# Designs tried in a protein design chat: VHH binders against DegV domain-containing protein DR_1986. Part 28

Target 1, 281 residues: DegV domain-containing protein DR_1986, of Deinococcus radiodurans (q9rsy3)
Amino acid sequence: MSIAIVTDSTSDLTPEHLAALGVTGVPLYVLFEGQLYQDGVQLSARQLVEGVRAGKAIPSTSQPSPAEFAQAYAQALEHADEVLSLHISGQLSGTVGSARLAAQEFGGRVTVVDTHTVTLGLGLQVLRAAELVRAGQSVPQIVQTLERVYPQADLRFTVDTLDFLRLNGRIGGASALLGGLLNIKPLLVVRGGRVDAGGRVRGQKKALADLAEHVRRYVSQHGGARVAFLATVGGEEDRAAVRAQLSDLHFQDMGDHEIGAVVTVHAGPGAVGVALEPLSA
Key: E = the ipSAE of ESMFold2; O = the ipSAE of OpenDDE; V2 = 0.75 times the mean of E and O plus 0.25 times the DockQ between their complexes.

## First folded at step 10 (VHH; framework vhh_7sr4_2)

Design Y3 (from Y0 with S99D; at its last look DockQ between E and O 0.90; V2 from the best seeds 0.73)
Fold by OpenDDE, look of step 10:
Structure Y3 (fold): chain B 281 residues (1-281), chain A 123 residues (1-123)
Amino acid sequence: as target 1 above (281 residues)
Amino acid sequence: EVKLVESGGGLVQPGGSLRLSCAASGFTFSRYAMGWYRQTPGKQRDLVADITYGGDTKYGDSVKGRFTISRDNTKNTVYLQMNSLKPEDTAVYYCARGDTYYDILTGYDFDSWGQGTQVTVSS
């Protein structure tokens, strides 16, 4: 029985990577200056950031329509027996809802999964799912594996400001970090499908050091890790700095990743983070 | 139309056994997870057990080791074998169809329900 994997653009896996995996990505939308843009297709994160920095109105995001998912599923099912559709946390986007509605048309052949994460948290799940498909696992088996891995996974990041999260209503528990002193950097975590507070430090240098230390602790605790390094536009140097601090540490390097436009709308420019998973489920 | 019909409930003494059956119709049974829930008056409905269309199972903590969920796709039926029954197992037991939706934190969502069957464990 063949399985096709579908995900959404918030996985922040590149089109090339998705193609290599045989995974279909359905783009979310950014509403920018009165126009709707497909995430990563019609609007890049860089274009978005440039616009915002130029003083344009803060954009918003929206999910794909059920019809768009239905189309993706229909196309997938032309060559696959069933579809596994992995998506951004339902607490962060209505995407999984749209997918779920679309799935109803396919008589149980489409399984929609709320992964309760975002960006390369989702991306890593997609990667693992693809591996498991190649290994001949069934959809239920894959989902169970993902469920088992999830509590061990970690997504941490820091932002220059909480304004973007606040303005877009995705700040979640990180609201506790509002009202801080000057030069305070929030340490954020995606937990339980929403953004939450992981702490705060003074200064960017210490924030980056904290991310690196977190990776070290994680690797130590789990005896290894898959580590993806993340940044929005403007955070590339900081991402490199985090990586550099870990040059002596052994882990499975999942690469440097740019956070896409949709997630950038919420995280803002200059964000840097890490997505972690255990090596084995 | 999705239809689920439970049977096999009744009165049993503590330590006894019952086997519940749920006959399903109106959908491709083999493509859906199935589950058993139970509810007492005034309390929430709790998951007892579920089974994927692949045959993998999950149980509520209170019934692990005592209850077994299984399915026969040729009969479009899901079963709940209940052994070593306790008074606290007394409830209305509901058969449910799992949506093709999985929450990483909570598991399968269920979108269709039977009318329920009463299970009473009493001396």
Scores: ipSAE 0.758, ipTM 0.914, lowest interface PAE 0.4, mean pLDDT 95
Fold by ESMFold2, look of step 10:
Structure Y3 (fold): chain B 281 residues (1-281), chain A 123 residues (1-123)
Amino acid sequence: as target 1 above (281 residues)
Amino acid sequence: EVKLVESGGGLVQPGGSLRLSCAASGFTFSRYAMGWYRQTPGKQRDLVADITYGGDTKYGDSVKGRFTISRDNTKNTVYLQMNSLKPEDTAVYYCARGDTYYDILTGYDFDSWGQGTQVTVSS
């Protein structure tokens, strides 16, 4: 049976990358100054950051509607026998709920997955799912593989401020890092589908070193890794600095990625992170 | 309308066997994961076994090696063969259909349930 993959814009795989994979991306929305913009279609991450830096109101986000997912599924099923739909954690967004509701109308041909992650944590799952489709695996086999990989996956990052996470209600367990001393950089993880505390260090230089050391330990522990490097607008030099600290390390390089507008609403500009998976499932 | 009807429960001696059946209707059976759960009074339902629409199986720790789940897509039926039964297996056994929703941490969310069939293993 032929399988179409659908994901959402929080995977932070570009439309061009998704098109090359034959994957459909459904955009979430940014609400900014009373207007609703489609992520990566009507508002770029750079445009969002420029508006935020100009001192405008703090933006918010919303999920796609069930109708938008139903449209994407109907279109995908014109050319495929079934759909595998992979989405941002239900603990972070109502997106997977919208997808689940839409899927009910397709007679079991659409499988919706709560991936319990976001950004390239989700993006790496999408990439692996696409590889498994090309290898001829069925939807049940693919989701079983993703289930085996997930406990060994890791998404780790630092942000300039917790304010965006706090004001938009996605701070989660990272609230334990509030009220820290000046110049303390929070280290964050995604755990159980939510943002959680990963520690604190003093200064950006130590935060970047900690991210790099985390990758090094991961490779040692697992005998290899698939590694993606991430930044929001303003974090690109720091992302390069993390990568540079790993120039002597061998890993499967999944590339540098820009975090899109929706995730940037919650992470803020200047964020840097890594997404990790084991080499084999 | 999704309908799941369990049968095959009853009273059995320790060490004995039973075969449960679940007749399914109201949906395209071959497109859905199916499962068996059991419940004793005052406890949450426990996974006994599930089976994907591709035929892959998973078992709860306490029944592994003793129970076998299978399905017949031509009869729209899922089965649970229960061998080497123990008094602790006494419960109401429920047939369940998997939702189209998969949680990467916990597996299928099961959205439709039968009325259950009682299995009693004498002590």
Scores: ipSAE 0.582, ipTM 0.835, lowest interface PAE 1.6, mean pLDDT 90
ESMFold2 (binder alone), look of step 10: mean pLDDT 79; pTM 0.796

Design Y4 (from Y0 with G54S; at its last look DockQ between E and O 0.86; V2 from the best seeds 0.69)
Fold by ESMFold2, look of step 10:
Structure Y4 (fold): chain B 281 residues (1-281), chain A 123 residues (1-123)
Amino acid sequence: as target 1 above (281 residues)
Amino acid sequence: EVKLVESGGGLVQPGGSLRLSCAASGFTFSRYAMGWYRQTPGKQRDLVADITYSGDTKYGDSVKGRFTISRDNTKNTVYLQMNSLKPEDTAVYYCARGSTYYDILTGYDFDSWGQGTQVTVSS
């Protein structure tokens, strides 16, 4: 069977990148000053940060509707036999619930996956799924591979402040890092589909070193890695600094990525991180 | 209307074998994962085995090597071959259909269930 892949905008693969893969991205929304904006279509992460600072308003986000997913699925099924739909963790967003409702009307032709991750954790799964489709694997085989890879996958990052996660209700287990001493930088992971504490260090320089050392240890332990580097607006130089610390290391380079507007609402500007997967599919 | 009807349960001695069958109707069987669960009184249902519509299988640790799940898409039937039965295998066995929703941590969400068939292995 021919397979179309659908994901959502929290994968933080750009619309251009998704189009090159033949993957459909369904945008989530940013609500800002009473107006809804489609993530990555009507509002970039840079526009969001600039608007928040200029307007002094607190943005929020919302999920796509079941109707929007149903439209995406109907369009995909005009040219494919079935759909594999990969989404941000259900612990972080109702997006997968909307997709699940929409899928019910397609007679088993749409498989919806709660990936239990976000941003390039999801993006790497989408990239691997696209590779497996091109290799001729079936939807169950692709999902089984993603299930096997996921326990070895990692998403690790630091934020300038926990305030965005706290105010938007996605702080999760990272709340254990609240109330730290001055100059303490949180290290965060995604565990069980939600944000969790990964540790803390004194100062940004040590946080970036921790990210780089984590990648180095991972490559050593797994005999290789697929590595994506990510940042919200304001974290780009720090992302480059993490990469620079790894210039002697061999890994499959999945590129530098900007975290999109929806995820930025929750992570805040100045965040930096890495997403990791093993080489084997 | 999704309908799942189990058969093949009964009483056996330790070391014996049984073959459970589940006849399915009311949906496009070849598009869905299928599974077997079992339940001892007072406990939650535990996964015994599941099988994707492409034929890939997964087993609970306590049954690996002794039980085999299979499916016949031409007969809309899923089977559980149970060998080397132990008293600990005594339970009600339920056939289930996997939904089109997959949780990458916990596997298929199962959305439809049969009435169950009793398997009793003598002590």
Scores: ipSAE 0.600, ipTM 0.854, lowest interface PAE 1.1, mean pLDDT 91
Fold by OpenDDE, look of step 10:
Structure Y4 (fold): chain B 281 residues (1-281), chain A 123 residues (1-123)
Amino acid sequence: as target 1 above (281 residues)
Amino acid sequence: EVKLVESGGGLVQPGGSLRLSCAASGFTFSRYAMGWYRQTPGKQRDLVADITYSGDTKYGDSVKGRFTISRDNTKNTVYLQMNSLKPEDTAVYYCARGSTYYDILTGYDFDSWGQGTQVTVSS
């Protein structure tokens, strides 16, 4: 039985990577300057950031329609027996809801998964799912594996400001970090499908050091790790700095990743983070 | 229309056995997970066991080793073999269809239910 994997653009896996994996990405939308743009297709993160920095109106995001998912599923099922559809946390986007509605049309051939994460948290799940598909695992087996891995996975990041999260209503538990002193950097975590507070430090340097230390602790605790390094536009140097601090550490390097436009709308420019998973489930 | 019809419930003595059946119709049975729940008056409905369309099973802690869930796709039927029954197993047992939605935190959702069958374990 063949399985096709579908995900959404918030996985922040590049089109090339998705293609290499045989995974279909359905783009979310950014509403920018009164127009809707497909995430990563019609609007890049850089374009978005440039617009925002130029003083343009704050953008918003929206999910794909059920019809768009239905189309993706229909196309996938032309070549596959069933579809595994992995998506951003339902607490962060209505995407999984749209997918669920669409899936109802396919008589059980489509399994929709709320991964309760975002960006390369989702991306890593997609990667693992693809590996498991190649290994001949069934959809139920795959989702069970993902379920086992999830509590061990970690997504941490810091932002220049909490304003973007606040304005877009995705701040979640990180609201506790509002009202801080000058030069305070929030340490954020995606937990239970929402953004939460992981702490705060003074200064960007210390924030980056904290991210690096977190990776070290994680690797030590788990005896290894898959580590993806993340940044929104403007955070590339900081991402490199985090990586540089870990030059002496051994882990499975999942590469440097740019956070896409949709997630950038919420995280803002200059965000940097890491997505971690254990090596084995 | 999705339809689930339970049968096999009844009165049994402690230590006895029952076999519940759930006849399903109105959907492609082989593509859905199925489950058994039980509920007593005034209490929450609890998962007893579920089985994926691939045959993987999960059991509530209280019934592990005593209950077995199985399915026959040719008959569109899911079964619950209940052995070594205890008074605390007394409840209305419900058959449920698992949706094709999976929550990483909570697992499969169930979206359709039977009317239930009474199981009473008493001396």
Scores: ipSAE 0.674, ipTM 0.913, lowest interface PAE 0.4, mean pLDDT 94
ESMFold2 (binder alone), look of step 10: mean pLDDT 81; pTM 0.822

Design Y5 (from Y0 with G54E; at its last look DockQ between E and O 0.88; V2 from the best seeds 0.74)
Fold by OpenDDE, look of step 10:
Structure Y5 (fold): chain B 281 residues (1-281), chain A 123 residues (1-123)
Amino acid sequence: as target 1 above (281 residues)
Amino acid sequence: EVKLVESGGGLVQPGGSLRLSCAASGFTFSRYAMGWYRQTPGKQRDLVADITYEGDTKYGDSVKGRFTISRDNTKNTVYLQMNSLKPEDTAVYYCARGSTYYDILTGYDFDSWGQGTQVTVSS
């Protein structure tokens, strides 16, 4: 039984990577300057950041319509027997809701999964799912594997300001980090499908060091790791700095990734983070 | 129209056994996970067991080793074999279809509930 994988643009996997995996990405939307843009298709993260820095109003995001998912599923099912649809946390976006509505039209052939993560947290799940599909696993087996891996997965990041998360209503438990002294950097984690507080440090240097140390601890605890390095526009140098601190550490390098426009709307420019998973489930 | 009809409930003594059946219709049975829930008056409905369309099973902690969920796709029926029944197993048992939604934290979402069947374990 053949399986097609569908995900959304918040996986932040590039079109080329998705194509290589045979995965279909459905873009979310950014409302910017009164216009709707498809994430990564009609609006890049860089364009967004440039606009924001130019003084334009902070954009908002929206999910794909059920019709768009239905179309994706219909197309997938022309070649596959089943669809596995993996999506951003339902606590962060209504995307999974749209997908669920669409899936009802396909008589059980589509399984929609709330992954309770975002960006390369989601991306890594997509990658693992694709691997498992290639290995001949069934949809139930795949979701069970993902479920097993999820508690071991970790998504950590730091931002220049919490304003973007706050303004967009995705700050979650990180609200506890609001206020404080100057030059305090929040350490954030995606936990239980929402953004939460992982701590705070003074200065960007310490924030990056903490992020690197976290990776080291994770690798030590798990005997290895898949590590993806993440940055929004403006965070590229910081991402490199984190990576450089880990030059002596052995792990499965999942590469450097740019966080897309939709997630950038919420995280802001200059954000840097890591997505981690164990090597084996 | 999706329809689920439970049967097999009744009164049994502690240590006894019952086998519940749920006859499903109105959908492609073999494509959906199925589950059993139970509820007592004034309390939440709790998952007893679920089974994927591939036959993989999951059980509530309180029933592990005593209950077995199974399915027959040729009959569009899911079963719950309940052994070593205890008074605390007394409840209305509901059959449910797993939706097309899977939550990484909580598992299958269930819908299209049956009317339920009463199971009473008492000496």
Scores: ipSAE 0.836, ipTM 0.933, lowest interface PAE 0.4, mean pLDDT 95
Fold by ESMFold2, look of step 10:
Structure Y5 (fold): chain B 281 residues (1-281), chain A 123 residues (1-123)
Amino acid sequence: as target 1 above (281 residues)
Amino acid sequence: EVKLVESGGGLVQPGGSLRLSCAASGFTFSRYAMGWYRQTPGKQRDLVADITYEGDTKYGDSVKGRFTISRDNTKNTVYLQMNSLKPEDTAVYYCARGSTYYDILTGYDFDSWGQGTQVTVSS
C-alpha cells in the first residue's frame, strides 16, 4: 500500500526540497498591506522583512482552508493508496483543524497528525516520515515512531525582539521574558506545542554560544543527533556562527534552512535556532 | 451511518473470564483503529485497549497481561478477551472507532461509540 506525505508551508522545507522528496506542501497565508499572499509562492520571507523594515503595517497569518486540503488529498490519492498529513502544532495554528475537516471526506485513507511543533521541528518529522515510507512502514507504524521520537526532539532559538510573538499572539510562556534590560537576549523553545521560555543571556554572542552548547550537550546525551540550522532573514551570519562553533563535532547535518514568511511574521527578522532529533528511533 | 454494537457482557466471579465482541458497520472497518473503553459510575471513560488496523496493540496498565484485544477484518469485529477478572474491572465497556486524527502526544482521537455492555465481577 503506497503512502503520500502532505505537510504545510510552516515545515520550512522549500517547495523544491519537498518536490524532490515527493511530498506535497500546502501553503499558509500572510496578510500584509491589505492583501493575502500564499507563503513561499506569492510572498518571500525577504519581501516580508523589507516591508516590515520600511515601517509598513503589521502582518498577520492565516491557515489554509479545508477545501485546499481536500484538493491536495484528492490529487495525492490519484497515485497513492493513503495520505499521511503532518502539520504545525494545533496550539499555534488552525491548520491541523482544516486538514482534519478535509480528511473526513476520504473514507479513512487520510491520516492527519498534529505534530506539536513548527518550522524545522516539523520539517525533521517530515523528513523522517519520508524515510520510513521508503523503509516500508505503514501509516500506523510511522505515527508510532514519530510519537517515540517527539519527546527527544528539540527546537531552540533566539529572536531579536519578542515584539512579533507578542503582537501576533504566539508568545506563550515566553511572556515571562518580557521587561528585560537592554542587551538581554531571550532563549526560546517549543514545549507542549507552544513557544516557551528557554532562558535569558546578556548579549548576542552568549545567545549563539548557548545554542551551540545545547547541540553539544544533546549529542553527548544521545550519542548523536540530526541537526538542522535555521534563521529568518537577517540571521544568516549568526546561523553560520553557531555552525562554526560546532565544526569539531560529528552529527548528521540536516542543513541550513531559511525560515519562511509565515513563521517570520511571528519570529521576526534576525532570528536563529537549531532543530534536533535523535539519529535513530 | 457508523454503528458499533457490543455484546458478551455479564456477571462473572472473580478470576473468571469474558469475551466481548463489537460488530461494526457503516464504514471501511479495515482502515480504522479500534478501541475498548470502560466507565464506572461517576467517573470518566478509561482506555482499556486499542488496536491499529495492522494489529498493533496498546493496553491500560491495570489490564496488561490479563486482557487481549484482537480484530477480524473479514467479520468487521473487534474483540476483548478478559481473563483473571477482578471486582475493580466492573464497568460498562464501550467499543470505539479511532478517527483519522492523530495527536502526537495523546494518540488516536475516538469519534464513534457503541451503547456499551455491562461487565460485573462479584463473588
Scores: ipSAE 0.643, ipTM 0.860, lowest interface PAE 0.9, mean pLDDT 91
ESMFold2 (binder alone), look of step 10: mean pLDDT 81; pTM 0.814
ESMFold2, look of step 11: ipSAE 0.568; ipTM 0.844
ESMFold2 (binder alone), look of step 11: mean pLDDT 82; pTM 0.823
OpenDDE, look of step 11: ipSAE 0.807; ipTM 0.924

Design Y6 (from Y0 with I104F; at its last look DockQ between E and O 0.95; V2 from the best seeds 0.65)
Fold by ESMFold2, look of step 10:
Structure Y6 (fold): chain B 281 residues (1-281), chain A 123 residues (1-123)
Amino acid sequence: as target 1 above (281 residues)
Amino acid sequence: EVKLVESGGGLVQPGGSLRLSCAASGFTFSRYAMGWYRQTPGKQRDLVADITYGGDTKYGDSVKGRFTISRDNTKNTVYLQMNSLKPEDTAVYYCARGSTYYDFLTGYDFDSWGQGTQVTVSS
């Protein structure tokens, strides 16, 4: 059985990266100034941030339609026997619901997974799924492997302000961090498929040090890690600073990644984070 | 039309064993996960066990080590071997077909059901 992988644009793997893997990415949408833009196709994260900085209307996001997923599945099944479809947490987006509805039309050939994560938390799962397909694993075996990895995976980040998360309704348990004093930086996690509080510290320098220290502890405790470094537009130097603090540490480097436009609507510019997984499942 | 027909229920002593069978038709059995649920009066159906179409299994905590789910794709049948039965296992047992949706926190969603078979554990 040949397997095609489908994911969505919130994986924050670029269209070029997905194409090189043979993975289909279905874009979500940004609603901005009365227009819908396909994430990473019709609107880049940089274009979004420039528009937000210019004081234009408050952007929002929406999921792909079931019809768009059905089209992606039909196309994938022209060259594969089955589809494995991996998506942003259903607690953060209706995307997996759209995929689930579409999959019903394909006689059991499309398996849809709610991964309960986002951005490179999802992206790392997509990369591992692609590796497992190449290794000859079946869809149930791949899903089981990803499920075993999930409780040990970590997605941690800091944002410049909680306002984007609050205004767009994705603040989750991080609401416990509201009302912080001047220069208090929230530390955030994705837990149980939602944004949650990971703590707070005074100042950006301490926040970046905390992210780096978490990676160091993770590598020690798990005997290694797959590590992706991520930032929204405006956080690139901070992402580099986190990486620089880890120059003496050995890990499987999954690269630097720009968070795409859809996720940026919710995280805001200037965010920085890390996505972690164990080396093997 | 999807059809799931359970058999093998009945009355058994505590500590005894039963084997449930579920004959499936109306869909490509080998492409779907299958499961067993049970229900006592006034309560929701609880997952007993599920099995992927690749043969990987998962069990509810109360039955792990005592029950075994298996499938035979050539006979379109899923089985539940129940050993060391307790009065708490008394319930109607339902065969279910898994949807093609998987949630890392809750597992398979199940979309088609049999009519159920009664299992009663008493002396």
Scores: ipSAE 0.540, ipTM 0.830, lowest interface PAE 1.5, mean pLDDT 91
Fold by OpenDDE, look of step 10:
Structure Y6 (fold): chain B 281 residues (1-281), chain A 123 residues (1-123)
Amino acid sequence: as target 1 above (281 residues)
Amino acid sequence: EVKLVESGGGLVQPGGSLRLSCAASGFTFSRYAMGWYRQTPGKQRDLVADITYGGDTKYGDSVKGRFTISRDNTKNTVYLQMNSLKPEDTAVYYCARGSTYYDFLTGYDFDSWGQGTQVTVSS
């Protein structure tokens, strides 16, 4: 049985990487200045940030239509026997809902998964899924493996401001961090499919140090890790700083990643984070 | 039209066994997860067991080691073998079709249900 993997643009895997994996990415949309743009196709994160910094209205995001997913599935099924479709948390986007509706048209050949994560949290799952497909695993086996990994996975990040999360309604439990003093940096975690509070520190330096320390603890706890380093536009230097603090630590380096436009709408510029998974399920 | 028809329920003494069957029609059975739920009047419907189309199984904590879910794709039937039955197992048991949606927090979503079969465990 051949399996095609479908995901959405919030995996923040590049088109080149997705192509190399044979994975189809369905882009979400950014509503910017009254126009809809496909995430990463018609609008880059950098373009978005530049617009926002120029004083343009804060953009919003929307999910792909069921029809778009149906098209993706139909195309995939021309060459594959079945589809595994992995998507951003349903608590963060209606994307999985659209996918589910579309999947109904294919009589069980499409399995849709709410991964309850986002960005490279989702990206790492996609990568693992692709590996498992290559290893000859079935869709149920792959889903089972991913489900087992999920509670062990971790996605942490810090932002310059909580305003973007708040304005876009994705702040979740991180609302507890609102109202802090000046120069307080929130430590955020994606937990249970939503953004939650992981703490707060004073100053960016400490925030970055905390991220690094978190990675160290995780690696120690799990005897290793897959580590992806993340940043929105403006956070590249901070991402490098986090990485530099971990130069003496051994882990599977999953690379530096830019968070795409859709996720940037919610996280804001200058965000930096890490996505962690165990080496084995 | 999706149709699920349960059978095999009845009255049994504690420690006894029953085998429930659910005959499915109206869809490609082999491509869907299947599950058994149970419900008592006034209470929530609880998952007893589910089985993926690949044969992987999951059980409610209260029935682990006693119940076994299985499926025969050639017969479009899912089964629930219930051993070592207890009075607390008394309920209406429902067969359900899992959607092709999986949630890492909640598991399979079920979108079709049978009419249920009564299981009564009593001395």
Scores: ipSAE 0.554, ipTM 0.875, lowest interface PAE 0.5, mean pLDDT 93
ESMFold2 (binder alone), look of step 10: mean pLDDT 80; pTM 0.811

